# Ledger of designs, part 7: miniprotein binders against Heme oxygenase 1, chloroplastic (HO1)

Target 1, 212 residues: Heme oxygenase 1, chloroplastic (HO1), of Arabidopsis thaliana (Mouse-ear cress) (o48782)
Amino acid sequence: SKGFVEEMRFVAMRLHTKDQAKEGEKETKSIEERPVAKWEPTVEGYLRFLVDSKLVYDTLELIIQDSNFPTYAEFKNTGLERAEKLSTDLEWFKEQGYEIPEPTAPGKTYSQYLKELAEKDPQAFICHFYNIYFAHSAGGRMIGRKVAERILDNKELEFYKWDGELSQLLQNVREKLNKVAEEWTREEKNHCLEETEKSFKYSGEILRLILS
Key: E = the ipSAE of ESMFold2; O = the ipSAE of OpenDDE; V2 = 0.75 times the mean of E and O plus 0.25 times the DockQ between their complexes.

## First folded at step 2 (miniprotein)

Design z8 (at its last look DockQ between E and O 0.22; V2 from the best seeds 0.00; counts 0 for: pae E 14.3 > 1.5, placed apart)
Fold by OpenDDE base, look of step 3:
Structure z8 (fold): chain B 212 residues (1-212), chain A 81 residues (1-81)
Amino acid sequence: as target 1 above (212 residues)
Amino acid sequence: SPDEIRQLLDEARDLLERARQLLEKGDPEKALELLDEAFKLILQAYEIAKKLGDPELIQRVLELLWEAIQLLEQAEDALKS
């Protein structure tokens, strides 16, 4: 029996497929909805993306680390943490002579929203947690590679590297999420799934920064 | 409209039941075809339910989505075997 994580995965995949299908029929309203092959990334835009992403990961990782809530305590030190890796990458960009921008409105808005959810809505918070880390491990890596090919001379950033076997790290987190969700009512599960669209919206706004 | 959602959900349920029967008969490939159509209808119903802001309709859509996911997993496992 594939646990609740498969429900989350399916909702995420189908929303993405639907968004892509709508984009095929309508003039792509959002730039991030266009095939990554047609993207024109800039180093400045990509730095804004990395900085705002770091703020989101810092926020998630601090919430989980400082939480005494049993649900969040299970997700400490998963090996999926990205804040430290992003810090290393941003220092590399400084060494290359780039100015590191301050966080922008998309990153700040999402960070604040996550803090509010962590306190009042654990099911919705877990939806964001799942989608942020798991989207990065899949589609996020493909985007990162394409950006690197175009503007970074194929430099592999630490943001796209994990300490250990990524498949096993993801599996361990899936098992923990499944276990946590076993105690949820169907209504609580549905509430978690309903939050997926908001997670995509906030992440999409940060992703657009690559093209700024 | 609420009537449109009901029609979409009823049609999706029929497709899911047919997909279940196909899985029992050992035809996972054809089951997947029906599941894909069911998912399209479920997604359409979900969009309408969100626009209406009706939490009960959203819940019904998500329950049907869960059933469809379980059948999809079963079909995928059958294709790997």
Scores: ipSAE 0.011, ipTM 0.293, lowest interface PAE 9.2, mean pLDDT 84
Fold by ESMFold2-Fast, scan of step 2:
Structure z8 (fold): chain B 212 residues (1-212), chain A 81 residues (1-81)
Amino acid sequence: as target 1 above (212 residues)
Amino acid sequence: SPDEIRQLLDEARDLLERARQLLEKGDPEKALELLDEAFKLILQAYEIAKKLGDPELIQRVLELLWEAIQLLEQAEDALKS
């Protein structure tokens, strides 16, 4: 009676947990030494991250909005859409005197891959849809708060705001995902789950832009 | 140094495991506090890995960061259940 979303969550949570070597594994290690290095994000790196993210969201949202394919059409107007919010934020940075960079390889590569999947592989496409929006709604917000604390005087960007109750918007999307997946075979569900690693790799390359 | 990164990541992993246990016990508020601490340690480890220029260490930090992100999604969902 658990829906497919629970399987997607289980796979995402378990990536690399078993990669740890059992030899040398300890309980928490109390260290005497204090690290001197602190994470120092830059506005330039953050702008590259936001621009590449916007390219990915533009691509994802346009594919869904223009689609007559029932699986994709189900996800129109979820309230999770980020492209317009990112447009507003990039205009704000421009008003502050920053030059907005052109998209870079991580964003361009992921955007092209999503276009290919949308045409050829709906189950894989939906895997990326899920991981992109749900990771942003939680982890993206945490990272965004840390960045704002360090370089934006705690300004909350539109990218981290939703119109309506976020928990309700997420629950509505989970219910739609479960319904869509009910029509899938076990093999199609497994294929979707297997795509999770690629989702992490593509998203990770974009995240590196903010962390570099 | 690689030892500093390993110690920071080991401490972060312990915090993530404790957060997971708190979620299983129905305490998402405390889990979120531990996740905030874990994120700080992971970001410190990232700065050290970046200065060392070791792609393998950078990749390990990013993998743990992604695990923390997934656990944070779970914690926020549990908070609203």
Scores: ipSAE 0.280, ipTM 0.664, lowest interface PAE 3.8, mean pLDDT 83
Fold by ESMFold2, look of step 3:
Structure z8 (fold): chain B 212 residues (1-212), chain A 81 residues (1-81)
Amino acid sequence: as target 1 above (212 residues)
Amino acid sequence: SPDEIRQLLDEARDLLERARQLLEKGDPEKALELLDEAFKLILQAYEIAKKLGDPELIQRVLELLWEAIQLLEQAEDALKS
């Protein structure tokens, strides 16, 4: 009786980590595979990452906020919104003397894809929406701490802070998505699981900007 | 390599089929054990398919993962009965 969000989370976890339910069978390869400690981040690369990320969150949040479509309207005001937090962070970088770069291809490509999905494939759009916020809430905080430690003198950006309890905010969104997905056929759910891989691929291309 | 991923997928398919048979026999606890091992193999195959950048291999991995998820749901439902 698991909800559809649990299927997506399971796919995401199984795609990027070993099954953590079996402690004696876990290998250390996944811990060392593409760890943040082996990345050499620069402030310039990190700014490209933040700017492309902001473009994606601007896209998601404007589509949701401006929508009267009942399914999208359920995802307004989740408390997970990141665009304003990123705007605050980018202003901080300006105050430190950095130039803010223009968006690059990874962010532009994903933003364009999300706009197309919102019009033509709302179920896929909602799955990308959830996966983007979930990935940031889980893995993004780990990356943010390492970046802050390595290149920002332990400054924790607003991008990694939430108003309220993060676990409750995520739970609220999970419940809404599970409710919406109750109307979906198995084939529609399968399509969304395939889109979960694309979401992580697009997000990974943006994440790699940290090394650019 | 593509050969390595195909071996992993073949082993995972064998585990999934065995798990399916265990569910048909009414042994969901044993089925869950095989499903856990199958998930490990599928995740390894996925990481290799991503490195290769081969969309057809990625799709094959995701199809097996979906099958494993359906069997997991079936096993969990059987345990509640």
Scores: ipSAE 0.000, ipTM 0.140, lowest interface PAE 14.3, mean pLDDT 76
ESMFold2 (binder alone), look of step 3: mean pLDDT 87; pTM 0.852

## First folded at step 5 (miniprotein)

Design a1 (from h3c, 14 letters changed; at its last look DockQ between E and O 0.43; V2 from the best seeds 0.00; counts 0 for: pae O 2.4 > 1.5)
Fold by OpenDDE base, look of step 5:
Structure a1 (fold): chain B 212 residues (1-212), chain A 103 residues (1-103)
Amino acid sequence: as target 1 above (212 residues)
Amino acid sequence: SEELARELERIARELERLARELRRAGLPFIAELLRELAREIRELAERLRRGEVSPEEVAEELELIAFALEWIAYLLREGLPEIAERLRELAKRLRELAERLRR
């Protein structure tokens, strides 16, 4: 019995198949898809990214911490939490003389969407939870290092450090998610899987801020 | 283990090829990300050959790399659909390898 996390991994692969890309392309044609042409990170763009990321993580972590839902209780204090680390990093930027921007539309929109899902659709919320933390741990960490090399004189931010072994922290979350999903119907599982594209969209819009 | 290491090296070489294509397409930053992923895969392959890492540890790292590739493929889906598809295929291959390592 392949755990539900394996299904989530496979759906992330399938959602990128030609046919679903066409349906998602219709809604995601927001005009501001600046041609990926000049992907040069800026400090201002990166700060917008960090601020919007912090808003998303604050939202996720507060929902999980304050929730009495049994499903969310399993995901308290995973060691993957990023809000405090981001707060430390943003304080460091202030000390360096940078002005910290207010959250932008991408971060605000995603934060609000997560709040709505947390109340109405726990399975979809858990899909976003998984994709946000795992995307950061994989591609996000690599991007952050490259940004640091280019514009931050190789400053290692706390956002990219974990208290413990990251592989073990991720494995623990996978196991918990698999266990929680054992109680889900096939319909609930499918609904969680369908939210993967939305999670990629919202996270992608925040990541693009680095290039703004 | 040697067969797996060779397969990882093949994937790394293909990522480097894609990185060169992305650089030519005017996306040097994404190209550099793919080069780093290719380096990480090669390092994992060497550590695996030496027995310095468990199959489970390698499987976890491969899954993270696969996720990163899928995310990059998503970003490229509109402007460079062919490169995006090739990245997704590499991500799939890495996940298949990770599954084999966990058995």
Scores: ipSAE 0.255, ipTM 0.646, lowest interface PAE 2.4, mean pLDDT 84
Fold by ESMFold2, look of step 5:
Structure a1 (fold): chain B 212 residues (1-212), chain A 103 residues (1-103)
Amino acid sequence: as target 1 above (212 residues)
Amino acid sequence: SEELARELERIARELERLARELRRAGLPFIAELLRELAREIRELAERLRRGEVSPEEVAEELELIAFALEWIAYLLREGLPEIAERLRELAKRLRELAERLRR
């Protein structure tokens, strides 16, 4: 009963950074002695997040739309598409007087990586495709929507709206991916599990722009 | 379903406790995020009791909530590592419940 998408959902979110090594060396301290983490979401940081997100969704959705590769055709018109919704949101920001920033390194890096995967590693590309929409449905919706509500006077962005039930849209894509993966070897599946960890890291770097 | 709904409510209560700890630590917005996630879990538990959601729909939402908790844990990992670990444990419990629902 364990489909491949379920295996991906058990991949822990582990970011391999210099700070992870330092965490193992820290002494236990009371909550009163720990530094207070600063949280300062701004409209400017949120715009960077939206612009980098749009670059990633533009990349995914154009690759799927333009491809004549049969396996990619299964992932057209999922109802999860975000690029047009983000275009509408960014137009709204312009109407409010904000200048729309250029994409930054997190979005550009992930976009380039996805283009490379689509050509040389389609299995990994499909897994990144699913994980990007999954991460938005989780982190984007549950964290990003609340941040937007707070800093934009309760404006609900189109980025967080779907035509239909989100859980059903995700389930439909999950079923398609599970079916495609039935023909993969264990080695191919394990490779995609490693790529799933990378997808979490890339998506996480884009979400962190909210705090920039 | 009643057993699962009760376990979801226990997880929601733990999240509310963690939210109070975060507010006390000077992180009221992150505390608010946890309270919202706890509310979503309670609503899901109620819909599960009333038979208004399929097991698959519940499992999907639990996985989404678990991922969001891991994201918050990641944000807190340097300043409040013990709270971050407790959040990761709750995320694991949610994923285990989702797995049971798909059996």
Scores: ipSAE 0.537, ipTM 0.752, lowest interface PAE 2.0, mean pLDDT 82
ESMFold2 (binder alone), look of step 5: mean pLDDT 88; pTM 0.897

Design a2 (from a1 with E70M K92E R95L; at its last look DockQ between E and O 0.40; V2 from the best seeds 0.00; counts 0 for: oily stretch 58-76 1.65, pae E 1.9 > 1.5)
Fold by ESMFold2, look of step 5:
Structure a2 (fold): chain B 212 residues (1-212), chain A 103 residues (1-103)
Amino acid sequence: as target 1 above (212 residues)
Amino acid sequence: SEELARELERIARELERLARELRRAGLPFIAELLRELAREIRELAERLRRGEVSPEEVAEELELIAFALMWIAYLLREGLPEIAERLRELAERLLELAERLRR
């Protein structure tokens, strides 16, 4: 009785095995090596998070805009696009005197993986597309906005602003994905559920750049 | 609606309890995140009681909050696995409430 997008939400609740980091194709990095008790945000970490995020959104949004793939047309102009908003934010940081870092391994790794998916596995790519915007709207916004309050004197970045109501924009994309997934076999859906686990881990490693 | 709002308030109170445990464990930033999410849940419960939001809008927000809880649980899974499991349980409850709102 559950729609496919809702299946993806329940899969995230079962990401409890210690071996899932091996399947995520992450750079060699152990959570055990970074004590959770000392995680505090810095402006430098936040900039790395923004730059790696921009690389991922540049990748997603360029692929969607430039592709001849018919299904991708449904995901153009969702109102969720973040690359331009991040460009505006990074210009603001430059105006404040900060040096903008180069992308780091988490962003580069995910960008490359997304390019490979778009070429060889478009269904998986669309699932990553949805999950990245959803993750930003949830944990990214809720965690990232709190960081901004702490370290940027309550500045609200363009990265956390949408034209219109966010819930309506997300619902539109959710409906589109649920509709296209109705045409998928159970095997195709199960494959995307496996990719949802990877998206959670990749996005989480970029978000972690905010913390200590 | 009243039954749903009461369940949301129970979840918010549990999150506030977990935030106090996290503060005692020396994780004040993560504790602040939980308190923020609890405030969001309480606001949703009040707006739901007043009929100021559609069931679909509430369901979407609950899914967003559940996902944020899952990321916090992910961050805590190695150092504080018992708290991480309680957060995953609360996230599952929020997803189930979102499903009920759409039916």
Scores: ipSAE 0.575, ipTM 0.772, lowest interface PAE 1.9, mean pLDDT 82
Fold by OpenDDE base, look of step 5:
Structure a2 (fold): chain B 212 residues (1-212), chain A 103 residues (1-103)
Amino acid sequence: as target 1 above (212 residues)
Amino acid sequence: SEELARELERIARELERLARELRRAGLPFIAELLRELAREIRELAERLRRGEVSPEEVAEELELIAFALMWIAYLLREGLPEIAERLRELAERLLELAERLRR
């Protein structure tokens, strides 16, 4: 029996493809073709991205650490945590003389939504948890590291480093998720899967900050 | 395994073609990212042929690459919708290959 994480991956990949097609068709009709040439990452935009990302990770990690809920307790100290790494990177930016911006609307909105889900809807919360860490560990680190290399003169940020083998860390989290989901009803599983679209939307809005 | 490796190489070549198009469109950064992904796919294909990696390990890496392509497609959707759609199609093909490797 393929574990529930395989279903989550399948939905994440399919929704990301379908929603991009639908949103791309809708947005291409309404938004003036911003010349692709304006797609240069800026340090200011990248700092907004890092700050909003930190707010999201702080929110997730605090919820998991403080929770007495058995489902969340399984996800303590996975090695995928990013809040501390982002804190170190932002301190480095301060040392370089950059002003660190306050969190923007995308980060604040997502953080607040995660807090609400954590209390009311554990299955939906776990969907966001999985997709946030998976998105960063996959495409997020590849894009973000290259942006950092381009704008920070090849500085390697801690945000893109893990203590241990990332593949093994991800595998461990997948196994825990599969185990937790074994106790879920099919309705609970479906509810978790239905939340995937929102997770990608919120994460995508934060990722766009790089280009702001 | 050889059939799968050849299919991965076809995907890698298509990514390199898209990278050249992106460079011509004034997006050298995204072009370089696609070239790196194409290289990773080729390396995985060679390791698969040699039996140096399990089919499951390759499937996991292909899923990660597919996700990266989806994010790149998301970023390109407004300015280069045709390239974005082609990247999405490649990501879907990688996912299909990953599913076959797990079977």
Scores: ipSAE 0.499, ipTM 0.775, lowest interface PAE 1.4, mean pLDDT 86
ESMFold2 (binder alone), look of step 5: mean pLDDT 88; pTM 0.900

Design a3 (from a1 with F67W E70A K92E R95L; at its last look DockQ between E and O 0.41; V2 from the best seeds 0.60)
Fold by OpenDDE base, look of step 5:
Structure a3 (fold): chain B 212 residues (1-212), chain A 103 residues (1-103)
Amino acid sequence: as target 1 above (212 residues)
Amino acid sequence: SEELARELERIARELERLARELRRAGLPFIAELLRELAREIRELAERLRRGEVSPEEVAEELELIAWALAWIAYLLREGLPEIAERLRELAERLLELAERLRR
């Protein structure tokens, strides 16, 4: 029996491939999104991205650490945590003389939404947890590292480093997610999968800050 | 294994083609990212042929690359919808290969 993480991954990739194109076609009508042809990352935009990302990770990690909910307790100290690494990187930016911006609307909105889900909807919360950490560990790392190299003279940020072998850390989290989901009904699993679109939307809005 | 390696090489060549198109479109940064992903896929294909990596390890790496392609497709969806769609198709193909490697 293929674990539930395979279903989550399938939906995540499918939504990134099919549904985001359709939503992007709808949203492209309203947001004067700068043509991708002018996509030059800025330090200011990248700092907004890092700050909003930190707010999201702080929110996730605090919820998991403070939770007595058995489902969330399994995800304490996975080694995928990013809040501390982002704090170190932001301190480095301060030392370089950059002003650290306050969190923007995308980060604040997502952070608040995660808090609401954590209390009311554990299955939806786990969907966001999975997509945030796995998206960063894969595509987010590759994109963000190259942005950093381009604008920070090849500075390697802690945000893109893990203590240990990343493949093993991800595998351990997959196994825990599969185990937790074994106790879920098919309806609960489907509800988790249906939340994937929102996770990509919120994460995508934060990723776009690099270009702001 | 050789059939899978050849399919990975086909995907890598298509990514390199897309990278050239992106460079012509004035997106050299995204073009370079796709070239690096194409290189990683070729390295995986070679390691797979030599038996230096397990099918499961290759499947995991292909999934990570598929996520990267999906994010790039998301970023390109408005300005370059045709390139974005082609990247999405490549991401889906990588996932299908990863599933075959785990069976």
Scores: ipSAE 0.523, ipTM 0.791, lowest interface PAE 1.3, mean pLDDT 86
Fold by ESMFold2, look of step 7:
Structure a3 (fold): chain B 212 residues (1-212), chain A 103 residues (1-103)
Amino acid sequence: as target 1 above (212 residues)
Amino acid sequence: SEELARELERIARELERLARELRRAGLPFIAELLRELAREIRELAERLRRGEVSPEEVAEELELIAWALAWIAYLLREGLPEIAERLRELAERLLELAERLRR
């Protein structure tokens, strides 16, 4: 049978191609003539991605370490922590002469939402926590690292380095979440699946910053 | 197993076809991302054949690749809905293969 984390993996598959909604619009355009977004990475967009990511990781990791949130103690010291590594990377950018931007709406909005969840909806917070690290291990590593290679002359950012094997670190957190979710009702799990959709979109909008 | 490895190779070939379509559509960077994801799938298939990686590790990586494909599909949902749908279907196939590996 599927564990709860496995159920969360299928959530993004339910996001549909929606918004051909303008009436009278035809699906007869050739692929050459179809309006498409042109995405190209820039260092400025990449810095916004790193800064907004850091704000989110600062938020998560401070909450996890906060003794006023003992519910989250099992998620301490996973080896997935990113805030300090991002701090190192941003210092490297400063050394190269770049101005470090202020956080932007994608990161600020998600950070605020996570603070609200941590207090009011711990089950949802735990699911967002896992999904944010999962999103980085997927999109950040597989897309963000490739962008960094392209625009930074193959500079290896600390953001994409882990102490130990990433697969094992992720598996450890998956097991913890699956165990915690065993005590949840179907309704509580369904709520967290809805929150997983939100996490995918929030994380996706932060990742999108790199493609300007 | 050899059966799973062949299914992974088929998915990688489909991604390479979609990458060519994206390049023709004026999205060469996104096309390169698909080619790199296809390369990762082929490497996983080869390591699975050689027994160099556990089934659980392969399943986890397939789920990560599926997330990346789903994100690209989400970006393309309005401008290239046919390609977006095909990417989402490939991501679902990867998740199904990951389930089989965890059995």
Scores: ipSAE 0.812, ipTM 0.907, lowest interface PAE 0.8, mean pLDDT 85
ESMFold2, look of step 5: ipSAE 0.678; ipTM 0.838
ESMFold2 (binder alone), look of step 5: mean pLDDT 88; pTM 0.889
ESMFold2 (binder alone), look of step 7: mean pLDDT 87; pTM 0.889
OpenDDE base, look of step 7: ipSAE 0.518; ipTM 0.791

Design a4 (from a1 with W71F L75F; at its last look DockQ between E and O 0.35; V2 from the best seeds 0.00; counts 0 for: pae E 1.7 > 1.5)
Fold by ESMFold2, look of step 5:
Structure a4 (fold): chain B 212 residues (1-212), chain A 103 residues (1-103)
Amino acid sequence: as target 1 above (212 residues)
Amino acid sequence: SEELARELERIARELERLARELRRAGLPFIAELLRELAREIRELAERLRRGEVSPEEVAEELELIAFALEFIAYFLREGLPEIAERLRELAKRLRELAERLRR
């Protein structure tokens, strides 16, 4: 039968703040009634994306590593860890003369939420943990890497490098999560599905920092 | 696997058509993103035909590509809503193929 991670994959990314605007735009039949979309990535936006991402990964990875909670132990040393690779990348930016910005609201808000979950709702925390690495593997790798290549003279950032095959690393974590979730009630699973939507929203807000 | 590979190629071709439309609309960087994603889909189709990758590995990558398409569609929603909707439909097709591979 299908595992719990497959249930999470059916949760579509939702943009809760756009429902009313989307309904109003459905009355519009012509593109001329809307401005043409422009996307102009900048190094400043990209740096904010990296800094907010690092705050989130610092939060996740320290919570996992410092915990004596047995369920979290299964998620140590996955090969997906990003915080140290981001540290290396940010030091490279400093060496190039860039100022490293402070974290912004998307990263700070998510970090604070994750700390709350780790204390009060470990099942939801683990679901956010998996989904954050999933979102980076999708949006970060496929969009953010390309942006970095464009604006950084083809510099290869450590943030987009893994030891081993990324798909296999994700599958290993998927299998661990499916095993842990076998002991959850349907109500607990349904709660985590609601949290999955939040995780994609938060991750999307951080990825959007790249956009001008 | 040959039928799945042909469906993946059809999706890649549609992405390439959308990339041309985006370039004409003055969005060459987003067009290049779509072309890159189309190339990755074609590479997965080739690896699937040759048996060089497990069905589960292909399914995982297809879900990642589908998520990337949904994000691009979100960005285009207000300026090019018909292209955004087409991207969401392609993402849905990729997720359906990934589900079939995990059967």
Scores: ipSAE 0.548, ipTM 0.765, lowest interface PAE 1.7, mean pLDDT 81
Fold by OpenDDE base, look of step 5:
Structure a4 (fold): chain B 212 residues (1-212), chain A 103 residues (1-103)
Amino acid sequence: as target 1 above (212 residues)
Amino acid sequence: SEELARELERIARELERLARELRRAGLPFIAELLRELAREIRELAERLRRGEVSPEEVAEELELIAFALEFIAYFLREGLPEIAERLRELAKRLRELAERLRR
């Protein structure tokens, strides 16, 4: 019995099969897929990214902490929480003399969408939860290091540090998700899997802020 | 363990090839990300050969790298569909290796 997280891994692969790409291609053809030709990070762009990321993490973490839903209760205090770490990093930027921007449209849009999903569609919400934390833990750390090398004199931010072994924290969350998904119908599982593309889209829009 | 390490090195070499192709396509930042992932895979392969990491730890890191490759492939899907597909295939191979390590 392959755990649901394995299915999510495979769907991230399948969503890119030719047939599903056609239906999702219509809406995501927003013009602004500017070929990320010049990935030149700016401090201002990176601050927008951090602020919008903080808004997303604040939204996720508050929903989970305040929720009485049994499904969300399993994901309290995972050690993957990032909102407090981001707050510390943004305070450091203030101390360096930078002005902290207000959240932009990408962060606000994703935050609002997550709030709506949390109430109406728990399976989709958990899909976003998983993808956000795992995307950060994977590619997000590499991007952060490259940004630090280019514009932050190799400053290591708290956003990229965990209290504990990251591999173990991720494994624990994966196991919890597998357990929660054992109670889901095949339809509910499929619906969670379909939200992966939306999660990648919204996260990608926030990530692009680094280059703004 | 040596067979697994050799397979990881093969994946790393393919990522470096894709990184060169991305650089030629005018995407030097994504190319650099792939080079870093290739380095991480090689380091992991060496640690595995030395017995410095558990199979479970290796499996977890491979899954993270696979996720990163899927994420990158998503962004490349429209402009560079062939490179995107090759990245997805590498991600699949890494996940298969991770599954084997957990058995």
Scores: ipSAE 0.377, ipTM 0.737, lowest interface PAE 1.4, mean pLDDT 85
ESMFold2 (binder alone), look of step 5: mean pLDDT 88; pTM 0.898

